# VHH binders against CLA biosynthesis isomerase (cla-dc): the designs that were tried, part 33

Target 1, 281 residues: CLA biosynthesis isomerase (cla-dc), of Lactiplantibacillus plantarum (Lactobacillus plantarum) (p0dx41)
Amino acid sequence: MASFIASDQDVKNFLTAPSMNDQEGIGFAYATDEAVLKALIPAPLKLMAPVVCGYVVHMGKPTFSAPYLEESLFALVSYKDKMMGAYPINLLLHGPGAESGVIAGREGAGIPKKLADDIELRRNDNSATATVERHGKTLLNVSWTAGELNDPSIMKQFAGQLALGKEAEMNSFFYKYDIDQHEDGTNHFSNVQLVATQLRSLADQVEPGNLSIQLESTDDDPFGELKVLKPLGAAWFHFDTSVMFNTLKLDEVDAATTMPKLLTGRYDRSFFNPKAATYII
Short names: E, the ipSAE of ESMFold2; O, the ipSAE of OpenDDE; V2, 0.75 times the mean of E and O plus 0.25 times the DockQ between their complexes.

## First folded at step 21 (VHH; framework vhh_vobarilizumab_d1)

Design p2 (from n2 with E54Y; at its last look DockQ between E and O 0.81; V2 from the best seeds 0.00; counts 0 for: pae E 2.3 > 2)
Fold by ESMFold2, look of step 21:
Structure p2 (fold): chain B 281 residues (1-281), chain A 125 residues (1-125)
Amino acid sequence: as target 1 above (281 residues)
Amino acid sequence: EVQLVESGGGLVQPGGSLRLSCAASGFTFSSHYMAWYRQAPGKGRELVAAISRYGSTSYADSVKGRFTISRDNAKNTLYLQMNSLRPEDTAVYYCARGDTFYIRYSGDYEYFDYWGQGTLVTVSS
């Protein structure tokens, strides 16, 4: 029977670790302007390479929602020169489970998630294409063709990041924060902190190939700032399972220097300028 | 070589039935989205029915309840059972092959890369 009041069992189930099972789609990497990408990385994280990585995938069996499509662009970073991983710049979600996925990721781990207006992911034989649309533009158009990478010299590194047939662990870095209201009605940031969320993933399909990619910007989603200077490669992949099994609190960080780099991945222009809040459908 | 060969067309009276077949070869039939289209003289091709690799079906409004698409993956054959035929159903019917993977939570599937030569269905008298 449905109720506004959750049962004790429902609360227990709510607290279980999320898993992103049956994940399939296109992964890619391209070279971009180092100074531009470095400027987006909040301290104390350090950029490891002038490379943007990303994906467009179908999350087929998430444990917290109906299925959905997801796009991400991320940088490769280190913390204290010893802990390495991904720093996601944005994620856009679309589909029946997307709203739940945004809420879960935003509230639970500070993940920079918004909803896309549309995502298409398709493959025929040895080629695939994905598009991501939001607020009147196609922000990302990516294609994979099975075969040689655009830059064959990175093949070993590309393949090595996916340990086919066995579990691999990776860090994802996020910044969490609170927005609290003072007694006078004004707001402030509190508890701004760097965390690492650790994933354990099992890849059972990886097919490397050639990348073709185009990015475009809107005021709300400035994807084009991360220019494609050189496509490096793409792959079609499938993860059987991917479990978020651990979270580490790494640092408290300064709000004034950090928050400017976090807000656009999480909020649209209307949060910053009420006069920009006119949308025509 | 990918081939799609339709059969089962012919002349039938209004209210009659026909069963179309499409024999597929040169690819893994069971992994592909498949469809029937038709084209009446002087008109463009229009979707009649489609079936996913997992058996999910869709139909044009004009044929819903009268036509049934199905597939036999063991025989690499796509079928269209057409009942209660009307003069408006007169057309060349085509078998079409789609993608091996497609997700979009929106509009029509339209990515077909191989087509048969067609089989003529005439509903008259």
Scores: ipSAE 0.393, ipTM 0.790, lowest interface PAE 2.3, mean pLDDT 89
Fold by OpenDDE, look of step 21:
Structure p2 (fold): chain B 281 residues (1-281), chain A 125 residues (1-125)
Amino acid sequence: as target 1 above (281 residues)
Amino acid sequence: EVQLVESGGGLVQPGGSLRLSCAASGFTFSSHYMAWYRQAPGKGRELVAAISRYGSTSYADSVKGRFTISRDNAKNTLYLQMNSLRPEDTAVYYCARGDTFYIRYSGDYEYFDYWGQGTLVTVSS
């Protein structure tokens, strides 16, 4: 019998060790403008390379939702030269589990997630394609062709994370914050903090190949800002499991200097510009 | 070279049965989604049935309960068992190869890239 009332045990089990199991799709990397990318990275994180990484994957068996498709673009960053990891700039989700995925990620881990209008992922033998659409525009078009990487040197960046049959741990850096609604009806950000979410993953399939990628922008999703200067490579991959097993609170940061870099990944322009148009269906 | 060769078509009376076969070659059959299409005279090509590499099936509403799509990966062969045939089932039936992996949650999509030459099925009294 369905009920609006959750049990005490349910409360205790709320988003316990979220796991993104049965992930499959395209991972990719390309060179971009260093200055532009660096500007997108909030302090105290430091950009490690002028490379944008990303993926379009199917989350087949998440523990917190129905299946969904997910796109992400992220940078490689360091924290005080002692922790290395990914800084996701954006994530778009689509499918039955997308709502849950967005909510869980945002509220639980401070992940910059929004809903896509459509994501398609397909493979045919030794080639694959993915498209991400939002607000009537194809924001991302990526293709993988099995074989050699565009630039084999990129492998050094991923060798540890995509080792077949071995568990790999990685850090993902996120910024969490609170929203305070004041008596006057205005909303303010407070308690902005940098966190490192630690993931343990097991890759059981990795197929390197050639990358072709195109990016486009809307006001709400300025993918084109991360211009493709040189494709570096792609891989078709499968993760049997990927578990968020720990979160480290690293630093409290200044809201005024940090939030400008966080809004777009989480909100459309209409949130902070009443005159902003969204899209016409 | 990818090849799909249909067989088993013919003339049958209403209420009769036919079994179509599609012999596949030139690709890893077991890795691909497969489908049957048909095209009736004066009409467009339409999806009849599809089957995943794992055996999950889908059918057009017009043939549901009457047609069964199946595959034998060891023989690289796709089948369509057609029972309770009707005059409106008269068409050229085509075997089609789909993707090895495909996910889209919204809208209609087409993910088949190769077709056979077709086999004619005529249902008439």
Scores: ipSAE 0.598, ipTM 0.834, lowest interface PAE 0.5, mean pLDDT 93
ESMFold2 (binder alone), look of step 21: mean pLDDT 83; pTM 0.840

Design p3 (from n2 with F101Y; at its last look DockQ between E and O 0.71; V2 from the best seeds 0.00; counts 0 for: pae E 6.5 > 2)
Fold by ESMFold2, look of step 21:
Structure p3 (fold): chain B 281 residues (1-281), chain A 125 residues (1-125)
Amino acid sequence: as target 1 above (281 residues)
Amino acid sequence: EVQLVESGGGLVQPGGSLRLSCAASGFTFSSHYMAWYRQAPGKGRELVAAISREGSTSYADSVKGRFTISRDNAKNTLYLQMNSLRPEDTAVYYCARGDTYYIRYSGDYEYFDYWGQGTLVTVSS
């Protein structure tokens, strides 16, 4: 019978490393304004290329929730010239497992997750499209057509991470923080830390092709700030397994210089503007 | 040219059974989602059942446990076995072809780009 109290075994199972098995969809990359992208990257991470990468995927068999769809835009960054990986600027989730995915990611690693109003991912034969909608606009409209990349130079950036039938490891960088409330009800940030989650993934399908991509902005999700200067390429892919096998705590960082770059991926304007209100029925 | 041709409709008593078939041609049948929809008089089309290219099935709540969707990729044929039929199952039943991969969680099952002409099922005593 259900209980508010979990068993010891339930607690042990809760602590098992999460997996994102049976992940499938569109991955893509495009060139953007270097100064704009660089300004979004908190120290001590450094931007490696003026490229936005992203995906829209179905998480088919996550170990922590029902299936869901996920969008992300991320930059390629390094930490102290010794670790490279992704710095996700946003993640939007939709579907029956999406609420659990947001909670787990926010609490576990400070991942900038919000819920989308709708995500669509579809493929017919040799082409695919995806859309992500939030707060009255289609923030992202992506198409992949099997064949030639827009700019083949991106192949060498991803060759080791996209090899079929071979495990690949990747870092994703996030900033965690606490919000503590004072006795008068006001808040302060504490324990602002850079972390890296480490994923081991096995791709069994990668179909490269041509990217078409459009971005839009809302007040809450300014995707259009990351302008598409040049589409570089896309692929349809399937990961059989993707396991988050490690999380590293890398640095403590200054709240005053860091937090302005973290809030918009995690909160909407109603947190920043007392005259902002949204009613969705 | 894509073609979907339904057959097997007719008049049946409540509690009876009926098997619908949909013969498909003009495309690679095994690579597409397929579905059965129905349209009762005065109502819109509604999903009855869907089957993925790998054979995973889903059903409307109103037919779960009574209807079974299946496919024979060697014969390019989609089936709907309808058991324990009720008067509210009376409708024109349509075979529909979906995308090779399509997921949306905003209240839709699949987008379907080709439809058959339909076969009438009437359940009455």
Scores: ipSAE 0.072, ipTM 0.584, lowest interface PAE 6.5, mean pLDDT 88
Fold by OpenDDE, look of step 21:
Structure p3 (fold): chain B 281 residues (1-281), chain A 125 residues (1-125)
Amino acid sequence: as target 1 above (281 residues)
Amino acid sequence: EVQLVESGGGLVQPGGSLRLSCAASGFTFSSHYMAWYRQAPGKGRELVAAISREGSTSYADSVKGRFTISRDNAKNTLYLQMNSLRPEDTAVYYCARGDTYYIRYSGDYEYFDYWGQGTLVTVSS
């Protein structure tokens, strides 16, 4: 019989080694304005290249939820010129498992996740498209056409992560924080911490190709701020497994200087502006 | 060139059966989702049944339990077995090619890109 009471074992097994298995979809990269992108990266992380990376994928067999679709935009960054990895700027999820995915990511790993209104992913022979919608607007439209990359030089940046048939490890940088509700009813951020989540992935399919991409903005999702200056490439890919196997606590950081860069990826404007609570969906 | 050619339509009495076939050519049939549509006189085109690459099937409520969609990848042929036919099943039936991969959780969407010429099914006493 179903119960509201979890067992001690359940508590112990809470989000144990979350794995995003059976991922399939479009990965892409494009050149953007360096100054704009740098401004979005919180200290002490440093931007490695004026490139925005992203994906739209179906998570077919996550260990922590039902299946869902996920979009992400991220930068390539370094920590103390030693650790390299991805800094996700945003993630949008849609589907049966989206709620669980959002909660698990945010509470478990400090991942900037929100729910999309709709995500579509489709492929027909040697071409694929994906669209992401939120608050009545198509924020992202991406297409992949099998063949040559727009700019082959981009392969140098992804060669390690997309090695076919080999396990690859990658770092993803996130900021965790606490929310403190004070006696006066106000909420404050505290204990802001930079962490590196380490993932081990196995790609069993990678098909490079030409990228076409369009971005649009809403106040809550300013995708257009990351302007497409030059598409660099795309790939249709499949990950059999992707496991979060470790998390490193790197630095505590100042809330006042960091939180302005974290809010949009996690919250809509209505959270801090009561006048922004109305949307056309 | 992608081609879809339907056959098997005709006149049948209520309660009767028909089997429609769709011969596919010009593409890798086994890689694609396939579907049957129909259009009755004065009505819009509607999805009747769909089948995935792996053989997973879906049906319109109006035909569930009566119609069966199937495929023979070796023959590049799509089938629609129609049993217990009713006058309201009278329509032109179309074969349609879908994507090689498609996923969307919100709503029902049209994702078929090629259509046959259609075959007429008339159910009348």
Scores: ipSAE 0.614, ipTM 0.836, lowest interface PAE 0.6, mean pLDDT 93
ESMFold2 (binder alone), look of step 21: mean pLDDT 82; pTM 0.832

Design p4 (from n2 with T100V; at its last look DockQ between E and O 0.65; V2 from the best seeds 0.00; counts 0 for: pae E 3.5 > 2)
Fold by ESMFold2, look of step 21:
Structure p4 (fold): chain B 281 residues (1-281), chain A 125 residues (1-125)
Amino acid sequence: as target 1 above (281 residues)
Amino acid sequence: EVQLVESGGGLVQPGGSLRLSCAASGFTFSSHYMAWYRQAPGKGRELVAAISREGSTSYADSVKGRFTISRDNAKNTLYLQMNSLRPEDTAVYYCARGDVFYIRYSGDYEYFDYWGQGTLVTVSS
């Protein structure tokens, strides 16, 4: 029976590690302006390559929600030259499970999730396309065609590092923070921390191919700042399982230097500009 | 060459049943979204039922509860079981091939790139 009071068993189930099972879609990478990308990376993370990676995927069997579609753009970074992984700049979600996915990610690990107005993911035979729309524009239009990568030399460089068919552990880096209110009613940031979430994933299908990609900006989502200088490649992939099994606290960081790099991925301009409010529902 | 060949149509009394089959060849049948459409004289084609590669089904309101779409991926065959047939079900029924993968939660756009020749179903007293 439904109740505002959850049972003890419900609470136990709530604390189970989230899994992102049955993920399928397009992954891609492209070269961008190094100085621009580097400026977006908060200390103490360091950019490892002038490359933006990303995906548009269907989360088919998430353990915390109905299915949903997800887009992300992320940088490849290191923490103190000892831990390497992804630093997602944004995630946009759409579909019946999207609201739950935003809540879970924002509260659980400070993941920069917002809702898209629409995401389409389509594959026919040996080609696929995806589009991501928000606030009046198509922010991302990506396609994959099975075959050669745009830059085939990258495959030779990483051929011995492929982990297809085996479980792999990956780091994703996020910043968590609190927003507290002073006695005078004003707000401030507190407990700003760098964390690493650790994922255990099994990729059972990877079909490499050619990338075509276009980005565009709105006031709320400035994707075009991450210019496509050179497409590197794309793949259609399927993850059978992907579990976020651990979160590590890495550093406390300064709010003044960090928060300006966090807000756009998490909030729209209406939070920053009291005159930027238009409600059409 | 992609081919879709329908069979199983015919003349049937109101309240009767028919089972349509669609033999598919020239592509990986199990990877594709599949559908049945129908076209009555003087009308456009309308979606009757659809089935995803995983077996999830959808139906037009006019046939829900009476028709069942199914697929046998081992035999590369799509089926439509039609029960409680009515005169308004009279139409040419077409098998159609959809996308390998398609998800969009906004809108109801479906793309079908190959169609069979059709099989006639006539429901008459």
Scores: ipSAE 0.281, ipTM 0.747, lowest interface PAE 3.5, mean pLDDT 88
Fold by OpenDDE, look of step 21:
Structure p4 (fold): chain B 281 residues (1-281), chain A 125 residues (1-125)
Amino acid sequence: as target 1 above (281 residues)
Amino acid sequence: EVQLVESGGGLVQPGGSLRLSCAASGFTFSSHYMAWYRQAPGKGRELVAAISREGSTSYADSVKGRFTISRDNAKNTLYLQMNSLRPEDTAVYYCARGDVFYIRYSGDYEYFDYWGQGTLVTVSS
């Protein structure tokens, strides 16, 4: 019988080694304005290259939810010039498992996730397309055409992560924080912490190709700020498995200087501006 | 160039059987979902049956138990076995190519992108 009461075992198993299995979709990279991108990266992380990376994928068999589609834009960054990885700027989810995915990511790992209105992912014989919509606007339109990359030099950056048939480990940097509601009803951020989530992935399909990408902005999702200066490449890929196997606590950081860079990826403007609305119901 | 060529249509009596074929070319047939559509006189085009790359099938309620969709990837051919035909099955039947991969959780969408010219099936006494 279904119950509102979870067992002790359930509590112990809460988000244990979350795994995103059976991922399939489009990965891409494009050159952007370095100054703009740098400004989006919170300290102490450092931008490695003026490149935006991203993907639109179907999460077919996540261990923590039903299937869903996910979009992400992220930068390549370093921590203290020793640890390199991805800094996700934005993630949007859509589908049956999207709610769970958003909650698990945000509460569990400090991932900047929001729900999309719609995500579509399609592939024909030699090309694929994806669209991401939120608040009535197509924020991202990406296409992959099998063949050569726009710029083959980009492969050097991804060779380690997309090694076919080999397990690859990667770091994803996130900022966790607490929300404190004060007696007066105001909410404040505290205990802002940089963490590195370590993922182990196995790619069993990688098909490079040409990238075409278009970005648009809303106030809540300013994708256009990351302007496409040059598409570099795309790939259709499949991950059999991708597991979060470890999280490193790296640094505590100042809330006042960090939170301005974190809010948009997690909240709409209505959270801090009651008059803000980007769509009509 | 993507091509789909239907054959096997004709006149048949009620209760009779027909087997339609669709010859595919110009793409990797085995990688695609495929389907049969039909359009009766004065009606819109409707999905009759679909088959996945792996051979999973789906049918319209009106043809369940009577029609069978199948594919031969080695021959790049799609089939529709039609048994126990009824006058209401009279239509032009179209072969359609679907996507290799498609996920959408909301809204209506066009799943199939290429169509044959169709073959006429007439069921009449």
Scores: ipSAE 0.524, ipTM 0.780, lowest interface PAE 0.7, mean pLDDT 93
ESMFold2 (binder alone), look of step 21: mean pLDDT 81; pTM 0.825

Design p5 (from n2 with A50T; at its last read DockQ between E and O 0.96; V2 from the best seeds 0.00; counts 0 for: pae E 2.5 > 2)
Fold by ESMFold2, look of step 23:
Structure p5 (fold): chain B 281 residues (1-281), chain A 125 residues (1-125)
Amino acid sequence: as target 1 above (281 residues)
Amino acid sequence: EVQLVESGGGLVQPGGSLRLSCAASGFTFSSHYMAWYRQAPGKGRELVATISREGSTSYADSVKGRFTISRDNAKNTLYLQMNSLRPEDTAVYYCARGDTFYIRYSGDYEYFDYWGQGTLVTVSS
């Protein structure tokens, strides 16, 4: 029978590695201002290219929730010149599984997840579009058309990792932290640490093509800071399986220099200034 | 060449039933959203029902509980079973082809790119 107390078996099942199976949508990359992007990357991560990557996808059969749509923008980074991967700047989720996805990601690995007001993802034959809306604006409008990449050099560099029927592994880097309250009621950050999640994905569909992309900002989601200087390319893809099989603790980091780069991907302006989030409901 | 050919229209009395069929050719029928639209005299085109490639359905409020959309992917055929017909259901009914992929958890699906010539349904005494 249902209870607030989980059974031992429930706890065991909760600890099973999560999978984002039946993942499908648009992936893309564009060039941006290197100095701006580099400034967003907390130490000890180092920016590897002046490129923003991203996606809008449907998580069709996640093992931890109902289905949901997800958007992300991320940088390509390295840790100590030995581990390379993604540093997500934001993730926006929408759909019946979105609340569970935000909770799981925030608590499990410090993933900068928020809820979007709406996400649409559609494809017809050789073209696809996606939109992401939050707080009164369309933050992202992206299109893919099958065929030539805007800059073919990018896909040539990654063609082996996108091979159909082969598993590909990718690191994603996040920062976790605690917020502790002092006896006088003030809060402080503690235990700020860099972690890496490792994802194993099996692609059974990858269709490269031309990217068209527009970003806009709100006070809560300043997507436009990452200006589109040059679209590089997009692809429609389907991953049969995508398993997060490992999370590594990599480093302890300084709160004062790190936290300013983490908060806006996780909290809205109302958390910093109650007057900043006034809008008509 | 994409073709959608509707059949099964005709004259029926109020309260009666009618089943429309749409034969599809020239594309991979099983991969597409499909829909029925209707256009009453002097009115704009109205979405009646949709069905996804996986069989998920949606209906306009005006027909919910009375109409049933279905598909037979082996025969490349879309169906609309219409029960408890009313005079306001009088219209030309169109079969329409939609996207190969669509997800949005709000709003109605409205992206149809090919239409049949239609079949007339008249509900009157």
Scores: ipSAE 0.518, ipTM 0.834, lowest interface PAE 1.5, mean pLDDT 90
Fold by OpenDDE, last read:
Structure p5 (fold): chain B 281 residues (1-281), chain A 125 residues (1-125)
Amino acid sequence: as target 1 above (281 residues)
Amino acid sequence: EVQLVESGGGLVQPGGSLRLSCAASGFTFSSHYMAWYRQAPGKGRELVATISREGSTSYADSVKGRFTISRDNAKNTLYLQMNSLRPEDTAVYYCARGDTFYIRYSGDYEYFDYWGQGTLVTVSS
């Protein structure tokens, strides 16, 4: 009989080495306004390049959920000039496993995940497209055409991450925090911590190509703030395996200066202003 | 060159059955979504049925329970079994090629890039 009580074994197995296996889709990079992007990066992380990276992928075999689609925009950052990795600005998920993906990411690793209204990913031979929709607006439209990158120089930045047939490790930087409600009804953020989640992935397919990308904004999802100044490239790729095998606690940071940069990727404006809750699906 | 050649159309009485075939060539048939469309006289082209690479199928409401789309990848052939045919099923039926990869958990699949010349199905007493 089904029970609300988890077994001790279930507790022990809770979200063990969560893996996003059988990933397939479009990865991309484009040049953006450096000042704008820098402003979005919380301390002590440092922006490495004025480049926005992203992907729209199907997670075919997650170990913690049913399959789902995921979009992300992220920056390349460094921690104390020693650790390099991705700083995801936002992630949107859609599909049967999206709920679990959002919950696992947010509660497990402080990942800025929200649910999309719709994500479409398609390929036909040497071309592919993806669209991401939230709150009735297409926020992202990306296309890949097999062939040459828009700017071959971008490969230098990804050479370590897209090594075919070899396991590659990558750091993803996130911020965790606590929320405490006070007696006056207000909520306060505390224990804000920078963490690095370590991923091990195996790419078995990478097909470079030309990128075309369009971004749009809503108040809740201001994708357009990260303006496309120059497409750099795209790739159709497949990861056979991708495992989050460890999370490092790096620093405690100041809530007042950090939280303004974290909230949009995690919450809609309605969290801040009840009058902002204007969208009805 | 991508080619789709439909066959099996003809005249049939109401309540009758037909099996349409579409011979595919010039591409990796097994890698693609495939579909049947139809166009009745004086009407627009409408989607009848789709089949994914993996064999998942969808049908228009008007043909659900009567038509069956299937594929034989070894023969590079798409099929449409049509049972309990009605006069309103009279149309030119077209085979169409779709994507090699497609994921969407909402909405209908409607992306096709190549079409056959069609085969005429006439349902009449």
Scores: ipSAE 0.819, ipTM 0.920, lowest interface PAE 0.4, mean pLDDT 95
ESMFold2, look of step 21: ipSAE 0.444; ipTM 0.813
ESMFold2 (binder alone), look of step 21: mean pLDDT 82; pTM 0.831
OpenDDE, look of step 21: ipSAE 0.734; ipTM 0.871
ESMFold2, look of step 22: ipSAE 0.508; ipTM 0.832
ESMFold2 (binder alone), look of step 22: mean pLDDT 81; pTM 0.824
OpenDDE, look of step 22: ipSAE 0.580; ipTM 0.816
ESMFold2 (binder alone), look of step 23: mean pLDDT 80; pTM 0.818
OpenDDE, look of step 23: ipSAE 0.025; ipTM 0.350
ESMFold2, fold request of step 25: ipSAE 0.467, 0.293, 0.411; ipTM 0.807, 0.747, 0.784
ESMFold2 (binder alone), fold request of step 25: mean pLDDT 82, 83, 82; pTM 0.839, 0.839, 0.836
OpenDDE, fold request of step 25: ipSAE 0.813, 0.798, 0.800; ipTM 0.918, 0.912, 0.913
ESMFold2, last read: ipSAE 0.394, 0.382, 0.285; ipTM 0.782, 0.789, 0.742
ESMFold2 (binder alone), last read: mean pLDDT 82, 82, 81; pTM 0.835, 0.833, 0.823
OpenDDE, last read: ipSAE 0.808, 0.783; ipTM 0.916, 0.898

